# Miniprotein binders against p81326: the designs that were tried, part 34

Target 1, 226 residues: p81326
Amino acid sequence: MLHFGGFIMEINHISKILEKEREEYIRNKVEEYLKQGFSKDDAVNKANQSWRTYIGHRIQDVIYNLLKKFLKDSGLKVTTDKALNNRNLPEELDKVKRLIAINYGEYLFLPDADVIVYKVENNDIKIIAIISVKNSFRERRFETTYWKLKLKESPVTSHIKVFLATPDKDNEISYKCPNGKPKKMRIILEYELDGIYFLKEDFEETEKAKHFGKIVEDIIEISKKL

## First folded at step 12 (miniprotein)

Design xh5
Fold by ESMFold2, fold request of step 13:
Structure xh5 (fold): chain B 226 residues (1-226), chain A 82 residues (1-82)
Amino acid sequence: as target 1 above (226 residues)
Amino acid sequence: SPDLRKAKFIAKIIKDLAEELGLSDEEKLRELVKLIEYLAIMYGAEVEVEIENGKIRIVIKVGNVEIYIEIEDGKVRITVKE
């Protein structure tokens, strides 16, 4: 991996750091539960459950911070659905929110987008991409594809790229035909979305299914064409 | 404070990374510095790296708390200042 030129993130560094974070997080949680009076076995089980809920949120934060850092020099700005749901929204973010809203007659709803990339030119805002971050695909498997299709329906939002970022540690979408059997979720997600970016090394790479480190240069390239 | 707790967590991760990697040569030192930079970025924290002949100084800003990492002669010293 080359950092010269500024577009590539190394997935192995991110993964190594997250594993160390998991180890320390679990250690701290076990200690906390033991102080609450739980047995060692119960403390370990509860700590692992706590990590599963925490890691989903943590991965979203990691992706936001990485994109914010690595897209900054290209004049691209990054926000989150959490920021857009803030009570006192700055004017710029209010415009971002309005530009991604989906019209359902008398109602407007935001698509489920974890991270939003946009640019500002001459007081004009252009939404470039929305990144959905998924740690697991056990429920609401096609939610991201639904939002891509809704965004595609309007000329105002049809240009917005919809990406999925995932560690996919359970290999739910890592391969098209594991054991010779087509994996429905992987096939449909790859077909409908603009890209899938894996936060791991072991997956079936295609033109749309890539290492997460590629996402920065892909977003920058798209932004130049808008 | 919440920032102090977060900074101590980050400092522990840095210590663990340094111990696992081992600081036996320049290649491993460069790898550790890169890992520290990624860790800071992953927390949205500001990081500055200064390398002087034989000594590496890194400062990570976590809100109002600063983490000072000094690496010299294969030894890592981590100080957390509020």
Scores: ipSAE 0.819, ipTM 0.934, lowest interface PAE 0.6, mean pLDDT 88
Fold by OpenDDE base, fold request of step 13:
Structure xh5 (fold): chain B 226 residues (1-226), chain A 82 residues (1-82)
Amino acid sequence: as target 1 above (226 residues)
Amino acid sequence: SPDLRKAKFIAKIIKDLAEELGLSDEEKLRELVKLIEYLAIMYGAEVEVEIENGKIRIVIKVGNVEIYIEIEDGKVRITVKE
């Protein structure tokens, strides 16, 4: 059993795999649609549309699985909003759920939290980070920012880092000022969030905009300060 | 089964990766192994890697389905077993 030592999460491997997954998915869907009697052009278009829906969910799972794996040795735990939506939660997850809740006076609501990273120390749970995963920014562009701002308003949740993870395949937020034109969405997201992590290589890197491969290190570092 | 479909899909991806990279040298072989490990992680699957005398054996467990990958002499053999 080659204990491959410190398996550094390399974004190039992730990107390559996602691209191959896309190619295979599209191929399969095109074949399916052709068998259904669609034209080649229609089959391709439908396959691409199907992929957009598929990858939105798939990338969340990918990010969850990556973080779960790479944070395991650090003793950090990972869960999802889906896991928290159960009526009967283990005590640990019930505490996690409560610790990310946002107060609206008479009501508590949970932020959109695709992935939640937390630690357990001396029976106390500390929420470290929430990762929002977005495949596209056509809709709900600033929703993650809203949740960050809301979390910041409470001393209970103000310490929680909010990260955005995205492949940004359409280059919606990859660059701040492409061709001299400011991309409002990139600028605002980078300003308001604690970090943006790209599952791609081609983007404008900044202190807050990083390769997804760095997210593990950043989370571990944050966890040490809590 | 959903697991079988996933396993078959993963197997195809591995095949495509192997074809793209080629297996002509040790570096490419190591790269392929890494990619397979990442692929398994990305699917939440367990992966075991065994290297013996220039032969690489990889087992990926996708639920109740296992993907067996053998790499030897620049060739990749993939078997899916439920």
Scores: ipSAE 0.832, ipTM 0.937, lowest interface PAE 0.4, mean pLDDT 92
Fold by OpenDDE base, fold request of step 13:
Structure xh5 (fold): chain B 226 residues (1-226), chain A 82 residues (1-82)
Amino acid sequence: as target 1 above (226 residues)
Amino acid sequence: SPDLRKAKFIAKIIKDLAEELGLSDEEKLRELVKLIEYLAIMYGAEVEVEIENGKIRIVIKVGNVEIYIEIEDGKVRITVKE
C-alpha cells in the first residue's frame, strides 16, 4: 500500500476535477430534461440552474472531505454542523457542540459552522477552527463576521479561529481595490476573520487571504499553540 | 442504488480526465493517478493504488460499490462492480 505520503493539496487539481464534475453533471441533467420534453435551450438553462444549487452543497462536502483526509495524520478531527444537529450525540460530539455555543443569556445558540476542526487530548476537547464555506456572497454576506465577533466575546470561545473558504467564482471578494474602488465585502471579511482561503488561483493574495491549499498547514500550526 | 449511480458518475469523470490528459508518458500517468486520488478524497471514498511492472491498478470504494481502474499500455479500463 504505497501511501503516497506528502500529498500536497493542489488547488489546480481540485479546480480541474470540479470542472469535469460540472461538465458531466450538466450533460446528465440536459439529457434528463430533454426526456421530460423540454427544448434544448430550456434544458441547458435548467441544467445550469440546477448546477448552481448543487455546487453550493457540493463545495461544503468537498472541503469537509479534504480537511478530514489531510488532517488525519496530524491527529486532528473534523465534523460539521449537520453532524451536530442531533438530539442524541456521542459524548465527543456533544462536547464539541457545547464548546462552540454562544451565550445569549437564557439561551445558547450555535454559530454557523460548516466545518469544525478540533483535537482530543487526554479526553479534553479543544476547538481549533471553524470554517465557513460560501459559494456566493449574495445572501448573508457578513454573517460569518458576526459569528467571529460573538465568539471573541467569551473567554471560552475567543481562541477559536474562524476561516472563510470560497471559490468566489464571480470575483466578489477576490480583490481589495479593483480599478481603484474598494470592495467593501473583501476588506471587511479579511479584517474581521482569521483568514480567507480561495479555491482558485486568480485572487489578491495577502497574509490573511491565501490559497485553500495552505489551510491544512495553518490549522496544524494553530493546533500546536493550543 | 444511490451508491451505484454515484460510482458510475465518478467513473465517467475518470474516463473524461484520462481522455483529456492522455496517457502518452509517465508524467501524464502520474498526474492522472493524482487526479483520481483527489477525486476519491473529494467524494469521501477510499482509494487504493497499486503500481506493478508498468501496470497501475486503482480501486475506489463508494459505499458498497467498487470502481476498478486499470491503466496499462496507454489504455484505461474502468469497471464498476456492486
Scores: ipSAE 0.830, ipTM 0.936, lowest interface PAE 0.4, mean pLDDT 92
Fold by ESMFold2, fold request of step 13:
Structure xh5 (fold): chain B 226 residues (1-226), chain A 82 residues (1-82)
Amino acid sequence: as target 1 above (226 residues)
Amino acid sequence: SPDLRKAKFIAKIIKDLAEELGLSDEEKLRELVKLIEYLAIMYGAEVEVEIENGKIRIVIKVGNVEIYIEIEDGKVRITVKE
């Protein structure tokens, strides 16, 4: 029997927890809005809008915390774009920031890098991977592929793996050819990126499109080659 | 406090998970413990699990607030303490 069974069980744990968080969050928000005098229908609509804003940040936080926990014993460190944009940056994080920055003539910008994995060896920092976290693809659908292409243009950053992590609840990229027609967004993202990692079970698995639980093993394997 | 509010939210999620799962056998008990560990990790909280004479004790540290979960004879008791 294949090890995939254990992997699927771990994805089920994360998904189950997030669903319970949603239920409790919505319940609390509906109660809050009802106390403010909104109708039940308005309270539910406002609670769902609030959740959509919250869940985007929550999933980034979840991925950061999971990677930080499960990569630490392999000597790998994890940070976020939020941490890198703080005004008083520790020297180590300042180096991480400079190692992923893209030069546009007189301007210097960070790529879309919600979560960054790196290692420190003999006072040197090596960027292993950046992970773009997307809850929905309604806006900025191909931004991640743009940043991958920019990173490939320089020998200094061309080694950096660019991953996409997503629950993809609306099935925007879950399948390559739904109803027999190629889904442009899935095809292009899979082709250009180094991997897509799904925080759900219902998707078309390929060499590059995998269950999120596999990301830890993949990152560790990549880090050993650098 | 923010830590207390977060800890109470986490405690409620644990209660909901335990109720939905049911603690009818050791497989479901192990599943609940794994869910609690993942939940704690997903919040960046420290978690310790101790098993002694058929009792399971779990402590989740959320900043200055601690969540104590005791599982014994198929019953779950959750205490939030600052």
Scores: ipSAE 0.799, ipTM 0.928, lowest interface PAE 0.6, mean pLDDT 87
Fold by ESMFold2, look of step 12:
Structure xh5 (fold): chain B 226 residues (1-226), chain A 82 residues (1-82)
Amino acid sequence: as target 1 above (226 residues)
Amino acid sequence: SPDLRKAKFIAKIIKDLAEELGLSDEEKLRELVKLIEYLAIMYGAEVEVEIENGKIRIVIKVGNVEIYIEIEDGKVRITVKE
């Protein structure tokens, strides 16, 4: 029931809720593993590992649900790469899939497009933005920039904004020059992408690196120019 | 059921949030209601909030399962119905 007067979402609410979800999730998993006969130390380690896997999927769902809710009144639609990989695609989603796919000879691949924002005007579909959701940058560190560059190669996809959304709890990309040294990953991601949106409060804010709560306003403004 | 399990998990999160905040004044109450709304949206669930004569009633619909939250005089009651 949030209003869009300034299109601001408060990330402290999201972060607080996710922390409570983590606490309860881990408690439940520890109890589950103990019942399976694991030692306390093993149960805790397995629960933390389970959370690491779960939180990546969970944050993607959270972003999808938030964008779907807050973009609805602006006539913008939201889908996911999971939905686009279903066997029984509605025609609308089949068109969305075709509009973002990248051609690699006899193979067609979707970019890292966890969440896709589009609009439908006069039976035509216009892709506005894709959001890559990453909980950690230990692997696939520059995957999102690779997909941005591939989308730029074609005039039919070059307009698509490519965003990265992350809690970045380990501060892998939160600052440009931590300890006075340029952080290559942050600098390249910010340079190449159209925006980085943090699901936390402690990071270096720039024109492209913003609190996640600003993403709705940004997407709406972009859609007005298309 | 999966929906019932999810609803019970959500209900537990709401209870934990309420306990952490402490429902001692109007500001804390408004904060809790806002957190509950965000929580529901984050799960793609419908949520309705009604305020009647000093009582707050919130309904969250998780598939066929409903979570009823009643807040009155600094106390929260949560009921999960399928």
Scores: ipSAE 0.807, ipTM 0.930, lowest interface PAE 0.6, mean pLDDT 88
Fold by OpenDDE base, fold request of step 13:
Structure xh5 (fold): chain B 226 residues (1-226), chain A 82 residues (1-82)
Amino acid sequence: as target 1 above (226 residues)
Amino acid sequence: SPDLRKAKFIAKIIKDLAEELGLSDEEKLRELVKLIEYLAIMYGAEVEVEIENGKIRIVIKVGNVEIYIEIEDGKVRITVKE
């Protein structure tokens, strides 16, 4: 718990920090590219492109760190798909890996799982949720829904909640019907997934589309039912 | 050091936040402290906060690097130490 904060994660602080990170990152990159001999306009463009790549990885790390911190007191554990990509895993992580695996007959494959939340009770592991982190929806728009549907096909994995977390800076899925036009991606993602969590304030809130600050509470509540 | 680079980056963000918010009253100070704590969490860093006699001391540990933040009399001092 934060010294001056409540139990509830405040998304406005996260958003503010991410904006400051962007500003500082862009400034630094522009300076770097200017030193390399690029024009100001080119430097800015290159910095923006660099930021797009950077923030893609950064936001996953941010979400992981936030969840790890805020779920710690509940006894819930957090890992990532990257942590599971080892041949030699600790027993606990090996079990986690097996419990999220999807059967394709002769093969088992893991879903895209940027963050995995699980609990350990009496040496029994229960997977609670998988969080997919998306910065943009230009590519692989429905990949998360595919994994959700695949997980539902097995009694071993059907209980696993699949969440999407996104800053959605370009408002690709923030609103269902902006200007009266349905946004297919928002509608389908919200329908198929267990929840969408926004790292921003300006979005259409629904029962499934929430501020990222609510994800901790939701996960804890789900964990109590397992 | 990657940790040093990260720490310096964090320190700059803190400075920018402090400058934007101002340090004129207790409410702003509390907000800044919250932001610093969130920032530390977002980087997976440990953070310690001490408040004594109107002075705020914050230590952020980024791997093997420490960021020392002192807030007193409307001023922020940030020191990065490896």
Scores: ipSAE 0.831, ipTM 0.937, lowest interface PAE 0.4, mean pLDDT 92

Design xh6
Fold by ESMFold2, look of step 12:
Structure xh6 (fold): chain B 226 residues (1-226), chain A 82 residues (1-82)
Amino acid sequence: as target 1 above (226 residues)
Amino acid sequence: SSELKKAKFIAKIIKDLAEELGLSDEEKLRELVKLIQWLAIMYGAEVEVEIENGKIRIVIKVGNVEIYIEIEDGKVRITVKE
């Protein structure tokens, strides 16, 4: 069991809660679709589709809330790409946005950074890490790697750690050599990124591929070196 | 409100967890309290736990909405208050 600022991080507790959330969410959605006139079979199918969209956003929110809670006492602040896209952006977040933006001539784009960890010292903002949350690798398989490489190109962003967090329920990147054959996605992601953090227990653990519970102490340790 | 809707959803999850776990002994009780604390953290909600005279009181703050959970004699009482 891993230790987070006085609370032990247990993936099984999070998974158990998420399964109960799924059951209640689907029950509520089925009831809603039935009242709209759909058949029971159609209501169930639509509820499951709705959950698949919802769970992606939910996992991002869970990671944000966990990091915000457990990094606070270390003087580290956490935000999201969603918050950075708000119209009425506070000055602090506007600075965060500008510090992670990548220049494409007259256009500025944010990397795919679901969660951003930073600190504020003497009115200076220092970006510590960007966490990309992926539920599936069927599309945009190496997008996170692309953004890490772009951040490495500039001395002002090259220090930013880029992490991937994933439940990887379909075992798309859980093992380096499944069935004796190198898994390209796992090998490249592990090589290029600063870390991969799994929200499950069954995966091949390495120096860079770890249980999600290790992410807080890793971020704190990195922040002390900046 | 969205806070009230979220708080009622959280309360239902707590009720479901308590029913599945079954509060037959002290170990099960501690597990439920731990699950409630993790649930609150997963929603970014403040949570306070108080133990008084053989009862456990938990308050989860979801914005301006509060969820009161009282656990006594193996029974769970949940109320949502604006």
Scores: ipSAE 0.776, ipTM 0.924, lowest interface PAE 0.6, mean pLDDT 88
Fold by OpenDDE base, fold request of step 13:
Structure xh6 (fold): chain B 226 residues (1-226), chain A 82 residues (1-82)
Amino acid sequence: as target 1 above (226 residues)
Amino acid sequence: SSELKKAKFIAKIIKDLAEELGLSDEEKLRELVKLIQWLAIMYGAEVEVEIENGKIRIVIKVGNVEIYIEIEDGKVRITVKE
């Protein structure tokens, strides 16, 4: 258990908070939809659908905030693809954006990078890791692996670690071979990526598949080698 | 403001957590404080905790909005100030 600032990162606390957030969010949305003239049943259904969309972004924000907080003392910096999606960037972020770009001949494109961890040393920027955050695997299941493979093709980006963080509520990738049947998605993601971090307790742990609480330590260790 | 709305939302979550957990003993109080601190971190907010003479004071800063939490004698008081 990593102690950061006297806090043990307990997934249980995060989960409990997110559940209370859900309850309050649903209440507020139901009230909003009732005021719009929807029936109670329709309001509840719409609120639940709204939550499904909201929680995906919320988890990404939570992970960003956690990493930003717990990596601060190590001197590491954190940004997001959203922050890089501007025409005019501060010099530091402009450099970060360029250092994660993938070459397609006449064009440079950015990988999907929900969270980017980097360090600044003597005005030089080194990209340490990209974290992809997924709440569900219904869409774009292997997109993260594509970006990892593309980053490996260039000596400029080959050192960048690519991690996946997920609560995996539907157990899509929590186990490799449940009931003796291989889970293709888990096996491929674990093979191609540098690590998978679970925001849950019930999963098959391996050298690459770990509890989210270990991500900070792993990133710090990687940063020391760069 | 959007910050005020967010702060009120956070304040409501804290109230709900306090009601669920209860404030009957020191262990529960410590757990509540931890939950509030995690909540602040999860929102990227600054949090300050002061414990004096059995009174717990917590301040969460959400941009320019402050959430004041006072826990004393098994009661929680939450005030949102812009």
Scores: ipSAE 0.822, ipTM 0.935, lowest interface PAE 0.4, mean pLDDT 92
Fold by ESMFold2, fold request of step 13:
Structure xh6 (fold): chain B 226 residues (1-226), chain A 82 residues (1-82)
Amino acid sequence: as target 1 above (226 residues)
Amino acid sequence: SSELKKAKFIAKIIKDLAEELGLSDEEKLRELVKLIQWLAIMYGAEVEVEIENGKIRIVIKVGNVEIYIEIEDGKVRITVKE
């Protein structure tokens, strides 16, 4: 096994791989649609639409796998909301689910928590952080802040850090005051959340808005305080 | 299985990376190995690399499916075993 150095330098490798995955995915889809009788232009358009749906889930999977890999040696475990919605949960994951669920009177819901980081000490589970993964902010722009506010309402969940991870390719939240004008979405997200982690190089860094490569160190430090 | 489908897709990405990067010198070979390792990590797969006398052997384990990559003399051979 070869060592790759720090996370920040390795974002270029991830980006390169995702572009190759996109090219192969699009190529396969175009061929499929052409066989179905679509024109070349329609096949390309449909393939691109399919990729846009897929890439959101793919980025979640990448972040999950990276965190699982790089947090393992610190005794931290990682799961997903998808795993927690499985009908037949192991006891450990059932406890994780119960520790992050939010009570709405007669109803119980999980927050938007694409990736969940927790630790187990003497059969006791402590939730460290949840990471919401957003590829685009066209819809549900402040959903993550809502969940942070709900988690703060209970002493059982108020310690849970809520992070947002995003490539933000369209620069929807990359800068606070682009061209001198305050960007409401960036300002509110940064104010309310515990951190925003960018999967790209070009954005305005602050104490809360950081390169994604910092997330592992931050999570480990938080876990030591719990 | 879904693991087999994933492994076949990974294998194709490796072939595409090798083709684009080219295997003309040691630096490009090292870059390809790094890309293969990151690709494995991005899929949550275990990866082992062995380098002997200009021969590179890589094994990626995607659950029960194994991807064998052999790189020798600028040639890439990939085998997917269930």
Scores: ipSAE 0.763, ipTM 0.916, lowest interface PAE 0.6, mean pLDDT 87
Fold by ESMFold2, fold request of step 13:
Structure xh6 (fold): chain B 226 residues (1-226), chain A 82 residues (1-82)
Amino acid sequence: as target 1 above (226 residues)
Amino acid sequence: SSELKKAKFIAKIIKDLAEELGLSDEEKLRELVKLIQWLAIMYGAEVEVEIENGKIRIVIKVGNVEIYIEIEDGKVRITVKE
């Protein structure tokens, strides 16, 4: 649980801010494209396309910054798969990279992690959780479950919790039985993953499907058991 | 610079939030301060809030660039300093 009297996450603040960011981003891009000679309709279409590319990275950055901020006092550290793919990698992050890599014979690959939570104890590193950030489920619908299953195959990585974080604006996985019929993506993702965290209010809450504001408490609780 | 562009973008978002809320009472003022704190956190920026004599001063540090927000008598003033 979050500390009483302290700063408490409220998911609506994140959503409200992101909408204002979208509005200002679009306004700036439309102005830029109009100066380049595009028609108003073309400028708007191009600006919306630019935002779609940008928002995926922006949501990952938001989640990274939130977790880094709120996990710091619990002795937990946060990094990203982008940081782990840099050519000039500090020793600590090199160890994190090696601890989540999956072996495919003569090849080693990182799972699609986006955000990684770990701790350092007695100069040793323990990976706590991996958070995959998905804005849409049009492609790579079950990629996160694949990586969870691969991590379960080795006793050295089987303890790692795999979470999915999503705004799910198109309601692709928000409800288990939206039309009286099971929604395959939601059912399988919830069954296989350790948790799904929604960056919105309108979804079916379960033991594994929760408001994103609960993720800090859950990660801290898990870290105490390792 | 990249930090300056980011700080100006953040400042504009704060202005837009303040305009939408309208600073007509204490509850809306508290809501704006919470939104500013969340905005700073979402950018990984340090934020400091001081409430004194009915005046609110907020400083957001975006690398070496600072955003100063002063709220008094329902008016918001924002300055960006390198």
Scores: ipSAE 0.810, ipTM 0.931, lowest interface PAE 0.6, mean pLDDT 88
Fold by OpenDDE base, fold request of step 13:
Structure xh6 (fold): chain B 226 residues (1-226), chain A 82 residues (1-82)
Amino acid sequence: as target 1 above (226 residues)
Amino acid sequence: SSELKKAKFIAKIIKDLAEELGLSDEEKLRELVKLIQWLAIMYGAEVEVEIENGKIRIVIKVGNVEIYIEIEDGKVRITVKE
């Protein structure tokens, strides 16, 4: 349990809060859809669908806010891909954007980088880690792996750690071999990525698959080696 | 405003958390305070906690909107101010 500023990052609190957010969100959406003339059943279904989209963004925002808060005292900075999509960037963020770019010959493209952790030392920016946040693995299952491999191909970006953070509510990657059957996605993600961080307690822990509470410590440790 | 909507949403979550936990003992109160602090962090909001003589005052700043939470005698009072 990491004590940051007197707070133990207890996943239990985050999960509990997110569950309450869900309940309130669904309630509000159901009411909205009922007012629009949908049946109760349709309203509930639409609310649940809306929640699936919402929670993906919400988890990303939560992770960003957590990392921003808990890395602040270490002097580490946090940004997002969304922040980098602006035409007019501050010099610092423009440098960050350039330092995560992947070369495709005539073109530079940015990896999917929901959260980017970096440090500034002597006016030099060092990218420490990219965190990809996934709520579900139904689509683009190995996209994060692709970006990790691409980042690894360049000496400019090869040092950048790529982490996956997920609540994995459907237990898609929580266990390597449930019931003796290998889960290809878990195995590949764990092999190719620098770490998987779970916003849950019921998962198979390994050296690379950890509780999300450890991500701050791991990032700080990595930052000291750069 | 979007901030006001967020603040109102947060306020509802706090209310729901308080109702679920109950406020019957000091341990539950401490737990609620922790949850509120986590909630604030999760929203990127600033939070201030003051504990005086069994009264807990919490202020959450969501942009320009402030959420005032007072916990006393097992009751939670929440006020949202722009």
Scores: ipSAE 0.823, ipTM 0.935, lowest interface PAE 0.4, mean pLDDT 92
Fold by OpenDDE base, look of step 12:
Structure xh6 (fold): chain B 226 residues (1-226), chain A 82 residues (1-82)
Amino acid sequence: as target 1 above (226 residues)
Amino acid sequence: SSELKKAKFIAKIIKDLAEELGLSDEEKLRELVKLIQWLAIMYGAEVEVEIENGKIRIVIKVGNVEIYIEIEDGKVRITVKE
């Protein structure tokens, strides 16, 4: 349990809040679509479709905000890939962007880095961790693993920890061997990544597969070794 | 403004949470305060909580917009101020 200033992270509270947010979001969208002249059934369907797109970004934002809040006192900084996509970056963020870039010969590309944790010491930037946020594994199941492997190939980026954070609502990777059958995706992700953090209670815990509440502590400990 | 719209949305969520949970006892009040604090954090908003003489005052800052929440005598009052 992350105890930051007496605040215990309770996944149940987050889930409850997200459910209320969904209800309010759907209500507002339905009203909007009705005003646009859609039928009630069409409005509901469109609202649900809109929510499916929204929730993916929302979970990423939630994780960003949580990490930003709970890492602040440790002096660690947090940014996002979206913040790095600007043409005019502050010097600090420009350095962060360069320090996570992957070399493809004539080109540099950024890994999928939903959340980036770094520290600034004596005007030097050290990248600590990249957190990939996945709401669903229907598409790009091993993309995070690819980026981890690519980051390992360079001495500039090899130290960067890559974590996966997910609610895993469909239990795609929550268990390694449900009913005695190995789940390929869980096993590979756990093997290749530095950690998987679940925004849920019902999962198989291992050394690398943990409750999301442990991520702050793990990041702080990693930061002390860099 | 985008911030005002966001603040109003948050305020509505708080109202819905309060209505669902109820304000009939101290345990429910504590739970609501926790939920409000989590909600603020989830939105990257600053939150301040003051509890004095059975009155709970919470301020959430969403950019330049403030949400004021007062809980007293089993009632919740929410005000959004730009």
Scores: ipSAE 0.835, ipTM 0.938, lowest interface PAE 0.4, mean pLDDT 92

